# VHH binders against Putative cysteine-rich repeat secretory protein 14 (CRRSP14): the designs that were tried, part 6

Target 1, 255 residues: Putative cysteine-rich repeat secretory protein 14 (CRRSP14), of Arabidopsis thaliana (Mouse-ear cress) (q9ljw1)
Amino acid sequence: LNMNNPYLYHKCSANQGEYKLGSLYKKSLDSGIQQLSKDNEVFRGGFVYMDHTDPNGTLRVYITFQCRGDIYGSHCRSCFATARAELFKRCPRDKAAIIWYDQCFLEFSSISTGGKINYDDNICIDTARARPNAKTHTGDDSVLEFLRLFENLTNIAVTKRNNFVKDVEKPALYAAGEKRFGNKKIYVMVQCTHDLTPRACVECVNHNVRQFQDCYEDKPVGLKKGARVLGRSCNFRFERYPFVNAKTSPNYLKF

## First folded at step 21 (VHH)

Design cc1 (from bb1 with F105W)
Fold by ESMFold2, look of step 21:
Structure cc1 (fold): chain B 255 residues (1-255), chain A 124 residues (1-124)
Amino acid sequence: as target 1 above (255 residues)
Amino acid sequence: QVQLQESGGGLVQAGGSLRLSCTTSGFTFSYYAMSWFRQAPGEEREFVGAISWSGENTDYADSVKGRFTISRDNAKNTFYLQMNSLKTEDTAVYYCAADRSYYFWYESSRYDYWGQGTQVTVSS
C-alpha cells in the first residue's frame, strides 16, 4: 500500500569535529551529496559508498547510503531525498553524521568507513513488551526459537545471491522472512551494508544480537513484541506485523 | 569448571588424514558454537572452521575447504575435525574454542573458552 518512511534516529559525531560554513570541507560534502543524488545506479542497486574529494584533491569526504533490501527505484530515491534534507538540518556543522529512516540510511564522515564494521554507532529501539497473557502460545515467543530463526536468516543473507538480479555472484547480505507460531506470526529481517564481506556481515550481526540482548528480550523470559537494531554496518528487525515487501525482498523465507 | 580437551593430533605424511576430537565439560554443549583454530610458530591464530550451536551451519577457511570436515555430537559433548589430503602448510597447533553464540565467529578474540591445543605435524 502506502510507503510511509518515518524518521528513526540520527547521530552527529562530536569525535570528528566541526566544519565552518563556506569551508572547503562543506563544499566537498555538498558536491559529493549532489553527485550521489544524480546517480541512477545507486537507486537501482540500493547502495553506494563514495570516497569524494574536491576538484583540487585536498579534502576528502566519505558518503554512504543504503536502502532497505526490499526498496528500489523511486522509493529508494525518495528516502535519500528525505534523509539528506533532515541530516543537514539536524547536524549542521558536524564533520560526521548518520541518519536512519525506515527505508534507508545516509552517512557522511571525514574518516574512511568503507568495508569496516562500525561497532560504535549502533542503537536498539524496542517496539513493545510481549503480551502478558500469551500462555496458550507455548514457545512462540521463545528467545531460542528467535535465535534459530536469526541463524537461518543470517545464513541466507551471507550465502545466497540476490535472486532478482542476473550475473551477480555476491551474496545479497539481506534476508527477510516470516514464521508462524500457532495463530501468530513473527516477521524478521537482517541486512548488512553491501561494502562488507559475508564474514564481516556475520561478525556484525552476531555482535549486535549479543550486544542488544536486553533490548529485544522481555524479562524474565520471552521475546519483546518487536525491536530493531540500527547500525552503519548491519541492522536487524522483528515485528508482529509485516514491515517489508515480501515480493521485492530477495530470497524471502516463509516457514 | 569449563574444560575443552583436544586429542587425535600427531605426525602424518603429506596426503594423509587425521581426525581431531574436542571433548567438553562444564557447560551446556548444545547452546555453544564451536570452532577450530590453528597456530603455526610465529603466527597469529588462524580460523580453520566453525559449526553453529544447532549444528545446521558450518564454514571453513578457504585454505582447507573441501579437505576438512567439522561435525559435532551433542549427546557426547564432543566436537570433531576430520582432516584429509593434508599438506605441510597444515602443520600447526590446533585449538578447540567455544562461545555462546546464535551463529559462530571468525575472530578468535570472540571465543571465551579454549582448549590447550594438540600438535599436528605434516611431513613431506
Scores: ipSAE 0.669, ipTM 0.875, lowest interface PAE 1.2, mean pLDDT 87
Fold by ESMFold2, look of step 25:
Structure cc1 (fold): chain B 255 residues (1-255), chain A 124 residues (1-124)
Amino acid sequence: as target 1 above (255 residues)
Amino acid sequence: QVQLQESGGGLVQAGGSLRLSCTTSGFTFSYYAMSWFRQAPGEEREFVGAISWSGENTDYADSVKGRFTISRDNAKNTFYLQMNSLKTEDTAVYYCAADRSYYFWYESSRYDYWGQGTQVTVSS
């Protein structure tokens, strides 16, 4: 089995309650997910926020799906299919849940999530284990170079339209790039969900960079080998190897 | 001790220009994002514009775009607001703010350090 879209994490929200087998909530959720699965524009564009209700208009379910900004078409659809199956397996009774894969995330909720920054359901996954002794820590030489690249990518994400899409002026809310410093390279990606304004995207990413400093920085020595922050509203990642397709990444930056 | 001090406020006729300065001390200026906010009497403090720590990225409130320009001089630890084509609606107390972030914030609650403010009054 050779996977290139690994499962990353999931959360089942305990605070929105549970539903029962055969309930109207479950039927409405399944109906919304099925409607999403048939919408070709979702997989061409890579994003949807759906405010879905049962036929009687009595129960609302909110569904969000987004592919990573370099992933479109059949790869995006394949990620949705995988996420759909696994999310219900892992969160079989929860009214709200989210699952992240390397190439997409899928979320549902009983309360409105559209256009809002979710500060609560963010996690960080680092590439290297925490260091037990600071005097013996290996590190890299430039948190500043990471922050400079990240600043430039944030600006691109919130100011530049998707350069692959005609007649859409909204910023892509995605940027990825690489920076060489000395004999080293770092690769960075930032993305916000398309339901945010550009300024909300800045607020979300800036918050997460600060919130998760201990995850991506190994003080006193410097930047870890890699890390990623996963969230409903924004995510970012850096590595010492390429991890997005530069040819299909809108506005890819070499700095 | 961190200090931010605004200066350059005053009375000006509509259509005129004014330059505000924010002199800083007590922190490493080049690591901080800087922002201008303003507050008219009885109103909430509102975003005017911000500049990143590097000086390479700026943004402005829509109401001031094209009329106001932000800049910074890291050698002087000073942050500026050039205000041109002033309108009576620009009348407010102007505050500089600083936060140690890789970019900048639009929400005033995110900034750790604030000046005491300088009054700008634009008369018709």
Scores: ipSAE 0.687, ipTM 0.880, lowest interface PAE 1.3, mean pLDDT 87
Fold by ESMFold2, fold request of step 26:
Structure cc1 (fold): chain B 255 residues (1-255), chain A 124 residues (1-124)
Amino acid sequence: as target 1 above (255 residues)
Amino acid sequence: QVQLQESGGGLVQAGGSLRLSCTTSGFTFSYYAMSWFRQAPGEEREFVGAISWSGENTDYADSVKGRFTISRDNAKNTFYLQMNSLKTEDTAVYYCAADRSYYFWYESSRYDYWGQGTQVTVSS
């Protein structure tokens, strides 16, 4: 594995209740996770939403897994294995839980979540040290250029198909890019889960950008901070350093 | 007070054209995304089209795509909806809506500022 894949965050949802070890729910969850682990198409495509039922058809478990849009194959599979093990350790009895790693997330639920935006499990992580400066050179113009880059990437994510695959009309729901501002660069990524429509992806990302403005907005310095918003349905990130593999990112934007 | 005012509605025969205007005041026009919605009797408001704050991106409901064009004129603080090849199904009250967003919204509940609406009636 050539890239770091740190743990980021997790949530154990109390709202769906608990299960007992050895219960039908646990057995069905384990069966679904095992079925996912054997499906090479999941790791080639980087996404699955699974509606899994027990052998007798008496209950359902819903499992979602997605790798970051530049992560496929063995790196995606490795992230799944790590997320699987850690999620059950951190949320051993909850019927619903989610864990995020730098390169993927894994989620399970007792309630169908496919194709629906989850506004409730979002978090913001500031990934850069705050660095106010006395120059105040990052006025409204630099903020506007950041917003234009973000707008452009959102549009690419919801209008452009993955340029690494053939005969697929659906947009990639992922975009990453970089733009130079003088002698400095900013790097941005947007991704929605593949179970969303392009318009739902816009709604999700737009909501998170608005909801978490203080996380990435720096009053005196503008674009000095890096940040990321993690969500079950969509996420975005920006940094002053590269954090995705441009060569494996579909539709990567350079300016 | 923020004000949005639609104009340009009226009666037109099928196949005809109308141009709606939404004049605005009370906010910095160039920072706002805009959307057009419409509502026929007994129906929910439905998305017609939107334009981003920068003017770089637009989208339209499938039922009007290729026939309707949304645009903006920052010098006049005005948004437009050009409606061509009108059909009787386009009969509705048309509303403009604005929100300060880096993109735009498809859901009407996201917009805080609304006009009073203008009636468009398309006869056979």
Scores: ipSAE 0.625, ipTM 0.860, lowest interface PAE 1.6, mean pLDDT 85
Fold by OpenDDE, look of step 21:
Structure cc1 (fold): chain B 255 residues (1-255), chain A 124 residues (1-124)
Amino acid sequence: as target 1 above (255 residues)
Amino acid sequence: QVQLQESGGGLVQAGGSLRLSCTTSGFTFSYYAMSWFRQAPGEEREFVGAISWSGENTDYADSVKGRFTISRDNAKNTFYLQMNSLKTEDTAVYYCAADRSYYFWYESSRYDYWGQGTQVTVSS
């Protein structure tokens, strides 16, 4: 299992403007980030959405942090530390920004993002070049099997609890697994942020999978070597090699 | 040409049953998720239930859960809504919708195609 945590993507949002040096916003943001860094429960659970108020109690900053579903504890904390450092370096003075690593993402915003799905920041990562308005392939057995697999994982993600987290009965909003297709094996993962309802999670992942199919004209989805779609509220990934820790993944399935 | 046609609506007494059908043409039915929505006078269109393209997953609005059942027959290009234990509050125009997705949508704006609707009236 690859334990590396590579950088994937970041976005500095210009639509919310910039803060000034020494501003209350920056102070609030720093305070919120600092508070998060000291909260061990965040890293045990792997998710937090917080509306942090500045020291004067007048300004709010919204911070979202989530680790991949198989990443907990010290590894999750490490990812946060990396994400924090790079996000501030890459997006200086931006009031809103998001950064994705393989094992986590970190977002801050001047407006609330909790429970909301924004697809504008979605990115597709594939070996092939994305083509806008590409036709979705249907009818191929490999594509159908692929879609069925994602359907199953989506269903599991929104119905099965995370057994690694005590006293939480709500769905994990995460599922991973593997399936053999002929002489090849595919590894897959779907994940939503825990601020989403199960229904919202279904829609989010459904959108991302559809978007992925529309982004590439070449090989059918089932024949691709691997890809992922990253979003603030959900993501999915598939590969021909193991990329999650099955032992720390809730509800890891061998199909 | 894409076509969705609802049928089976009508007048029924409270506690009664109806079965709605949605017959489709002009697209590959088996590759589409299907959904039922309804709209009462003066109200917004609301989600009733849906079924995935494969038929393996379904979901329902809380208000109809346990009373309504959705199914599909790919050989007939037809989508169904079995409504049991009908209530007066179930009175509405019922619409079927289709979308080319591997799962279904809860938001009506996400569906590609729509039927014209069929009236269901439940009397006390």
Scores: ipSAE 0.837, ipTM 0.935, lowest interface PAE 0.6, mean pLDDT 91
Fold by OpenDDE, fold request of step 26:
Structure cc1 (fold): chain B 255 residues (1-255), chain A 124 residues (1-124)
Amino acid sequence: as target 1 above (255 residues)
Amino acid sequence: QVQLQESGGGLVQAGGSLRLSCTTSGFTFSYYAMSWFRQAPGEEREFVGAISWSGENTDYADSVKGRFTISRDNAKNTFYLQMNSLKTEDTAVYYCAADRSYYFWYESSRYDYWGQGTQVTVSS
């Protein structure tokens, strides 16, 4: 298992404008980020949506942070630190921005994003394409197995709680697992942000799968060696190798 | 060109069985959840049942639950409706439909493609 936390993607959103040096917005943003950095519960739980008010109580900044469902504690904190540093470096004056790492994402916005699904910032990523001479058939076993595992994990994500988080009875909105078919294996994970309802989560991940299909129309999803769709509200990933820690993944599915 | 073609309908006595088929072409079958709807004369079109991409998820109307079964064969681009213990109230035109997603199946407005329908008549 690769424990590295590679950079994946970032987006500086121009639609919300820029803040000026020394502005109240920057002060509020810094205050919110600093507050998150000191909140150990955030890293224990792996998720926070913050409606942060500046010290004067006049300006609001919305910050979202989430770790991958198998990442907690010190590792989650480390990812936050990395994401924080790079996001401000890459988007130094933007009022809205988001950055994805393999193990977490960090977003801030001048407008409320909680409970809202925005697909505009979604990105498709593939690790490798199928062989050029690979047959594309609707009955391909790899496609079927991917979809099967995806559906099973989606069900688990929206019905089963996270046993690694104390005193939370809500669904984990995360699931990962693996399936063997013949001499091959696939690994899949699905994850939604905790500001979504289970119903919204199902909708979100379905959309992302469709989006992935649209991104890569030349090959069926199941023929890819690996791929993911990253979004603010949900993401999914599949690979031909293990990419999550099964021991720290709630309700890990293994066949 | 996208095509959904229903077959297997006909006249059957109450208590009997029928198997409907929907054969598709012109789109990637495995990327679509499939559903059956029906419409009786003078009635609104109603949801019968649905099956997800891989078949792991199915749902049925309460009126047909336990009697009807939906399945699919992705290799043949075909999905099926097995209807057992048929009742006179099951008489309707049955339509197959395709949706890119496998949620909110009862919402007919979500579906991208529809078949022409096949008549099922159950006599007393």
Scores: ipSAE 0.787, ipTM 0.909, lowest interface PAE 0.6, mean pLDDT 91

Design cc1 (from bb1 with F105W)
Fold by OpenDDE, look of step 22:
Structure cc1 (fold): chain B 255 residues (1-255), chain A 124 residues (1-124)
Amino acid sequence: as target 1 above (255 residues)
Amino acid sequence: QVQLQESGGGLVQAGGSLRLSCTTSGFTFSYYAMSWFRQAPGEEREFVGAISWSGENTDYADSVKGRFTISRDNAKNTFYLQMNSLKTEDTAVYYCAADRSYYFWYESSRYDYWGQGTQVTVSS
């Protein structure tokens, strides 16, 4: 299993403006980042908001970090460190920004995004484009089987808890699995941010599947060998090779 | 021509049961997620329940959970809403909706096609 953590995408949000050097916003942001950097052997992500009040008002920054469902502890912290460094480098002084790596994402914002589905920042990364002859022309059946698998994982993600985390009974909002199609396999993963309700998670993933059909379908017929859709609120990925650690993945199923 | 037609509505006493049907044509039914919505007078249309394209997943509004059951028959291009233990607050026009998605939507604005609705009245 390749455990590399490649950069995927980032977005600097200019609509929220920029902070000045030495500003309370920056201080709050730094403070929040530091808070998320605290050592935890079971670290999987976190959310913080930081407030600073001056005579002119209160400034708030929201910081969200989340690792892929199978990533935790030192690997997750490593991803955080990388994401932090690159996000500040790529989006200097922006009050809002987000960066995606294979194993995690990091976002900060001056407005609350918690519990809300972000439909604006979704992107498709087509693995098949990077790999010649990655087309699988098995007809509509392959696509339907994929959707069935995806549906099952979506259901699991929103109904089953994370067995690796104690004292948390809410759904994991993550699922991964594999299914054999003849002599080939498909590996699939679905994940939502922890701030979403199960229903919101379903909505988010369903939206991405509905809107980004070109991401997984190979027209006129067939299924691509692999792709992913990244979003602030949810993401999914499928490949012809294993890409998650099945041993550390909650709700990993072999269909 | 796409058509969705609800049937089975009517007047029933509280505690009674009704079974609604939604018969479809003009599209490949088996590829569509289906849902029931309802709208009472003066209120917004609200989610009742839904079933995925494959039929393997369903969900319901909290207000009807345990009382209502959704199913589908792809051979008949029809899906159903079994309503048991009906209450006066279940009185509404019930609509069926279809969308070309693998999972269903909770928001009405997300659905591609709609029926004309069938009146359900539950008396005390």
Scores: ipSAE 0.828, ipTM 0.928, lowest interface PAE 0.6, mean pLDDT 92
Fold by OpenDDE, look of step 25:
Structure cc1 (fold): chain B 255 residues (1-255), chain A 124 residues (1-124)
Amino acid sequence: as target 1 above (255 residues)
Amino acid sequence: QVQLQESGGGLVQAGGSLRLSCTTSGFTFSYYAMSWFRQAPGEEREFVGAISWSGENTDYADSVKGRFTISRDNAKNTFYLQMNSLKTEDTAVYYCAADRSYYFWYESSRYDYWGQGTQVTVSS
């Protein structure tokens, strides 16, 4: 299993404006990020959404961080460190920005983003584009089976808790697995941010699976070899090879 | 281990006041939104109020708005529910809860940690 953490995408949001060097906003943001970095339980749980205030208690910044469902502890911390460094490098002076890595994403904003489904920043990555001769599943039956698989996976994500995190009873909002299609396997994953309700998570994933069919289908051939949809609120991925650590993945299923 | 312990409950006459406390340990208190819920006999658990990570934001159920006030002391890992002008319908077991996120905290299923509850009884 490749445990590298490649950069995937980032977005600097200009609509919230820019802060000046040495500004109170930057100080607040730095303070929030710094305190977050010291909180070990964030990396144990793999998620945080916080509204941090400046030392004067007047200015707020909203920070969201989440690791992939199979990523914990030192690996999650490492991803945070990388994301932090690159986000500030890539989006200097922006009041809002988000960055995705394979193993985590980091967002900050001057307005509340928690609990809301954000479709505006969604992107689809076709991982099979570099492999034009890759064999794909064909026909409508394959697509239907794919949709059913993701429906089932999403149901698991919103009903089963994360057994790797103690004392947390709410659903993991994450599930992964594998399914054999003839002589080939598909590996799949769904994940929502923990600021969402189970209902919102289902809505988010279903929306993305339906909306981005053009991305992961190869008509009339059928399903592509692999693809992922990244979003602030939810993401899903499928590949012809294992891409999560099954040993550290809650709710890993062999369908 | 994670602990949330409610205190300050008891018997009070209508129109009276009580102050509940929730003392926490085993997790980084300052990074959690905190909420109060209550459950009367035969009724579903209902949202009472919440306070954000920093304490700058609060929200209350309509039934308690203007009468109840939530605050927190991050240095003491404690947050509070000041209940004024109590009514008989305020009688319930009151629970404190902690959530890593600050939004849509009205649903009880969202929360990571719960206290055991403290009884509040308001007599006529």
Scores: ipSAE 0.007, ipTM 0.232, lowest interface PAE 9.4, mean pLDDT 87
Fold by ESMFold2, fold request of step 26:
Structure cc1 (fold): chain B 255 residues (1-255), chain A 124 residues (1-124)
Amino acid sequence: as target 1 above (255 residues)
Amino acid sequence: QVQLQESGGGLVQAGGSLRLSCTTSGFTFSYYAMSWFRQAPGEEREFVGAISWSGENTDYADSVKGRFTISRDNAKNTFYLQMNSLKTEDTAVYYCAADRSYYFWYESSRYDYWGQGTQVTVSS
């Protein structure tokens, strides 16, 4: 399985304004990012939400980093280093910004983001599609089987603990799997940020699936080669090729 | 012309049981997630429980888990709430709701279709 880590997207948030070079905000942001970079437990677990305060306790920066649920250790750290460098290059003065790579995302904000669903930063990304001549309609059997696959995947993500760790009862908030549909095999993944409750994760993923339907209008999912919806709080993806490491994916399923 | 109609509400003694029904028409029932919500006077509408379109997944509010059971009969286009071991705190208007979701929602604002509600009153 190819573990390439392409850049996907970024947003520099105009809503929270800009900071000046040398400002307390920049110093606090750099300090928080540096603290994160030195914490080996972040890269073993693949997630952190940091509420970072300047030395005087007057200014807060909120930093979130998460690796895809199959990415740990040195690969997760490598993704962080890449995301860190590129995020500051692309958003050099924004108080809030986010960048997504195939294997992780990094976000910072001047307002609290922990445990809250962000619906505003979602991005639909399509894989190139074949041009069909056939009519499509809602209720096609392949569409229903696809929706059942995502239903099962969502349930696993929000009810099953990470089967690679002991003594942690919290659900993984990640699931991936594959299923054969006729002569095609579809690979799927859902993931929420680990600071969400299981029910918030359901709300987030359900919203993103609906947003995906809006992005694709009246073409059913069965006509696409693949797609993903990226969000600060959750994402999902499906492709006609494997894109996660099944051996390191918690609770990986073959249907 | 979507219709959701609750029935089976009424007055019941604490510790008793009641079964609510939600009869539906005007949409393809088997494609819809279904949920029960309740609202007591002066309170916000509260999630009670939901069942996915396929019927394979359910969840319940912590306050009713183990006492209430949700089910659906796709042949009859009907959605049920079996309420056991009722408490005075279960007194509320109960609503059924439907949405064309691949799963279901916990937030009431997400559901497209609603019934008119049925009163459940639990006396001590």
Scores: ipSAE 0.688, ipTM 0.882, lowest interface PAE 1.3, mean pLDDT 86
Fold by OpenDDE, fold request of step 26:
Structure cc1 (fold): chain B 255 residues (1-255), chain A 124 residues (1-124)
Amino acid sequence: as target 1 above (255 residues)
Amino acid sequence: QVQLQESGGGLVQAGGSLRLSCTTSGFTFSYYAMSWFRQAPGEEREFVGAISWSGENTDYADSVKGRFTISRDNAKNTFYLQMNSLKTEDTAVYYCAADRSYYFWYESSRYDYWGQGTQVTVSS
């Protein structure tokens, strides 16, 4: 398995404005980032908010970091460090920004983004587009197989706990798996942010499946070779090759 | 052209059974979750039940749980509603609907395609 952690996408949110050098907002942001970087037994992400009150009111910054469900510990910390450095470089002075890597995402915002589905920051990354010679599978039920596996994994994600994490009984909101159909094989991953309820997670990923049909379908040929839909609240990916660590994926499904 | 055609409706006595079918064409049936809705005279259209792509996820209105069963046959592009132990309150026009997703099935506005409906009348 390739352990590379490529950059995927970032967004600087201009609508939330900019902070000034030496501002309380920046100080709060830095403090929050430092807090998230602290050692944890099983480092996989976190959420913090930092606030400070000035004569103009209370300044609050929300910071969310989450690794892909199969990424823990030092690898997750490495992703955090990379994401942190690049996000501040790419979005200097922005009060809100988000960056996605293959193995994690990092977001900060002046408004609360937790607990609700973000429908605005979703993007499709088409593997076939990136590889002009990539061939789609023709004459098969690949789309159906994808949808079936997607559904199965979604069910697992919202019902099964993460057995790699102690003392967390809630669903993992992550699942990955593989399925062979004939002489072909498909790999799929589904993940939601930990702030979502299981119901919200189902809604989020289904919304993306509905909205981004062109991301995975190649009509009339069938399923594209590979793609992912990235969102703040949830994401899914499918490929014809393994792209997650099955050994560290909770409840990895293999057909 | 997309078509959803309900059939199997009619008059039945209370306590009886009826099986509705929804035959589809013009779209890839297997890529859609399917739902049944019904509308009684003077009432709002209400959710009856739904089934996901693979059939692993189903949902039913409380009023029909234990009495109605939904199934699908992808090879026939057909969606079914088996109605047992029918009550007079089940009298309505029944509609089939298709959605590319399988969440929040109760919201009728999100469905992509609808049938014309079939009348089911349950007499006392």
Scores: ipSAE 0.863, ipTM 0.944, lowest interface PAE 0.6, mean pLDDT 92
Fold by ESMFold2, fold request of step 26:
Structure cc1 (fold): chain B 255 residues (1-255), chain A 124 residues (1-124)
Amino acid sequence: as target 1 above (255 residues)
Amino acid sequence: QVQLQESGGGLVQAGGSLRLSCTTSGFTFSYYAMSWFRQAPGEEREFVGAISWSGENTDYADSVKGRFTISRDNAKNTFYLQMNSLKTEDTAVYYCAADRSYYFWYESSRYDYWGQGTQVTVSS
């Protein structure tokens, strides 16, 4: 398991405009990020959505931070610190921006994002490729088993409470697992942001799976090493190697 | 070329039961998620319930949970809605819908194929 904070992608949104250095927007954004950095519950729980306002209550910034579902405590805080530093370096004047790391993401916006699915900022990442072959899928049980793995993962994420916590009634909105296909092993994960309802999480992940198929229509499709779709609202991933900590993943599945 | 046809609708007294069927053709049924929606006069189309392509996962609207049951028979290319303990509020046109999805959708706009609908009327 890689303990570093690997950078994945970022996006500086031009649609919400820019702010000036020293502006009230920048001051409010910095204040919100600083408040987040001091909030131990964020790093214990692995998620926050913050609707932050300036002292006069005239301007709002919206900040979202989430660690991968197996990452808590000091590892989550470490990822936040990395994301914070790099996001402002890469998007120094944008009113909205997002950065993804392997273990977390950080996003801010001038427009409310809470409880809403964002379909516009999703990014496909392919870690392995192979050219399509002409052989049909007739009698190919591994394809059907792969679809069932994703189906099971989605169902667990949106129906099962976090099995490490007694007093939380809400579904975890996260699931990870592994399955052996012959002499190879596939590792999988799905996660939605905790501000979504379970049904919104289904909509988001289902959309991202379809978008994954669309991303590779003009490219060789093989996924021999893995792939993922990053989104502000949800992401999924599969690889031929472990990438989550099974012992800290709620509801981890071995098939 | 793809066709979905609902059947089994009709007039039923409150507290009664009814079973709807959706027969399908023109696609490989076992690859499709299936859903029931309903629409009462003057209302938006409402999710009733769905079942995944594999048949292993279902979900229902809160208003019908515990009273309605969805199932599918992949050998017969047929999708069912068993409706028990019917209420006058269940009166609507019921539609079956299909989409090639690894799970299913709650939003009606996501489904590519629709039946023509069958009327269910629940009288007091």
Scores: ipSAE 0.692, ipTM 0.882, lowest interface PAE 1.2, mean pLDDT 85

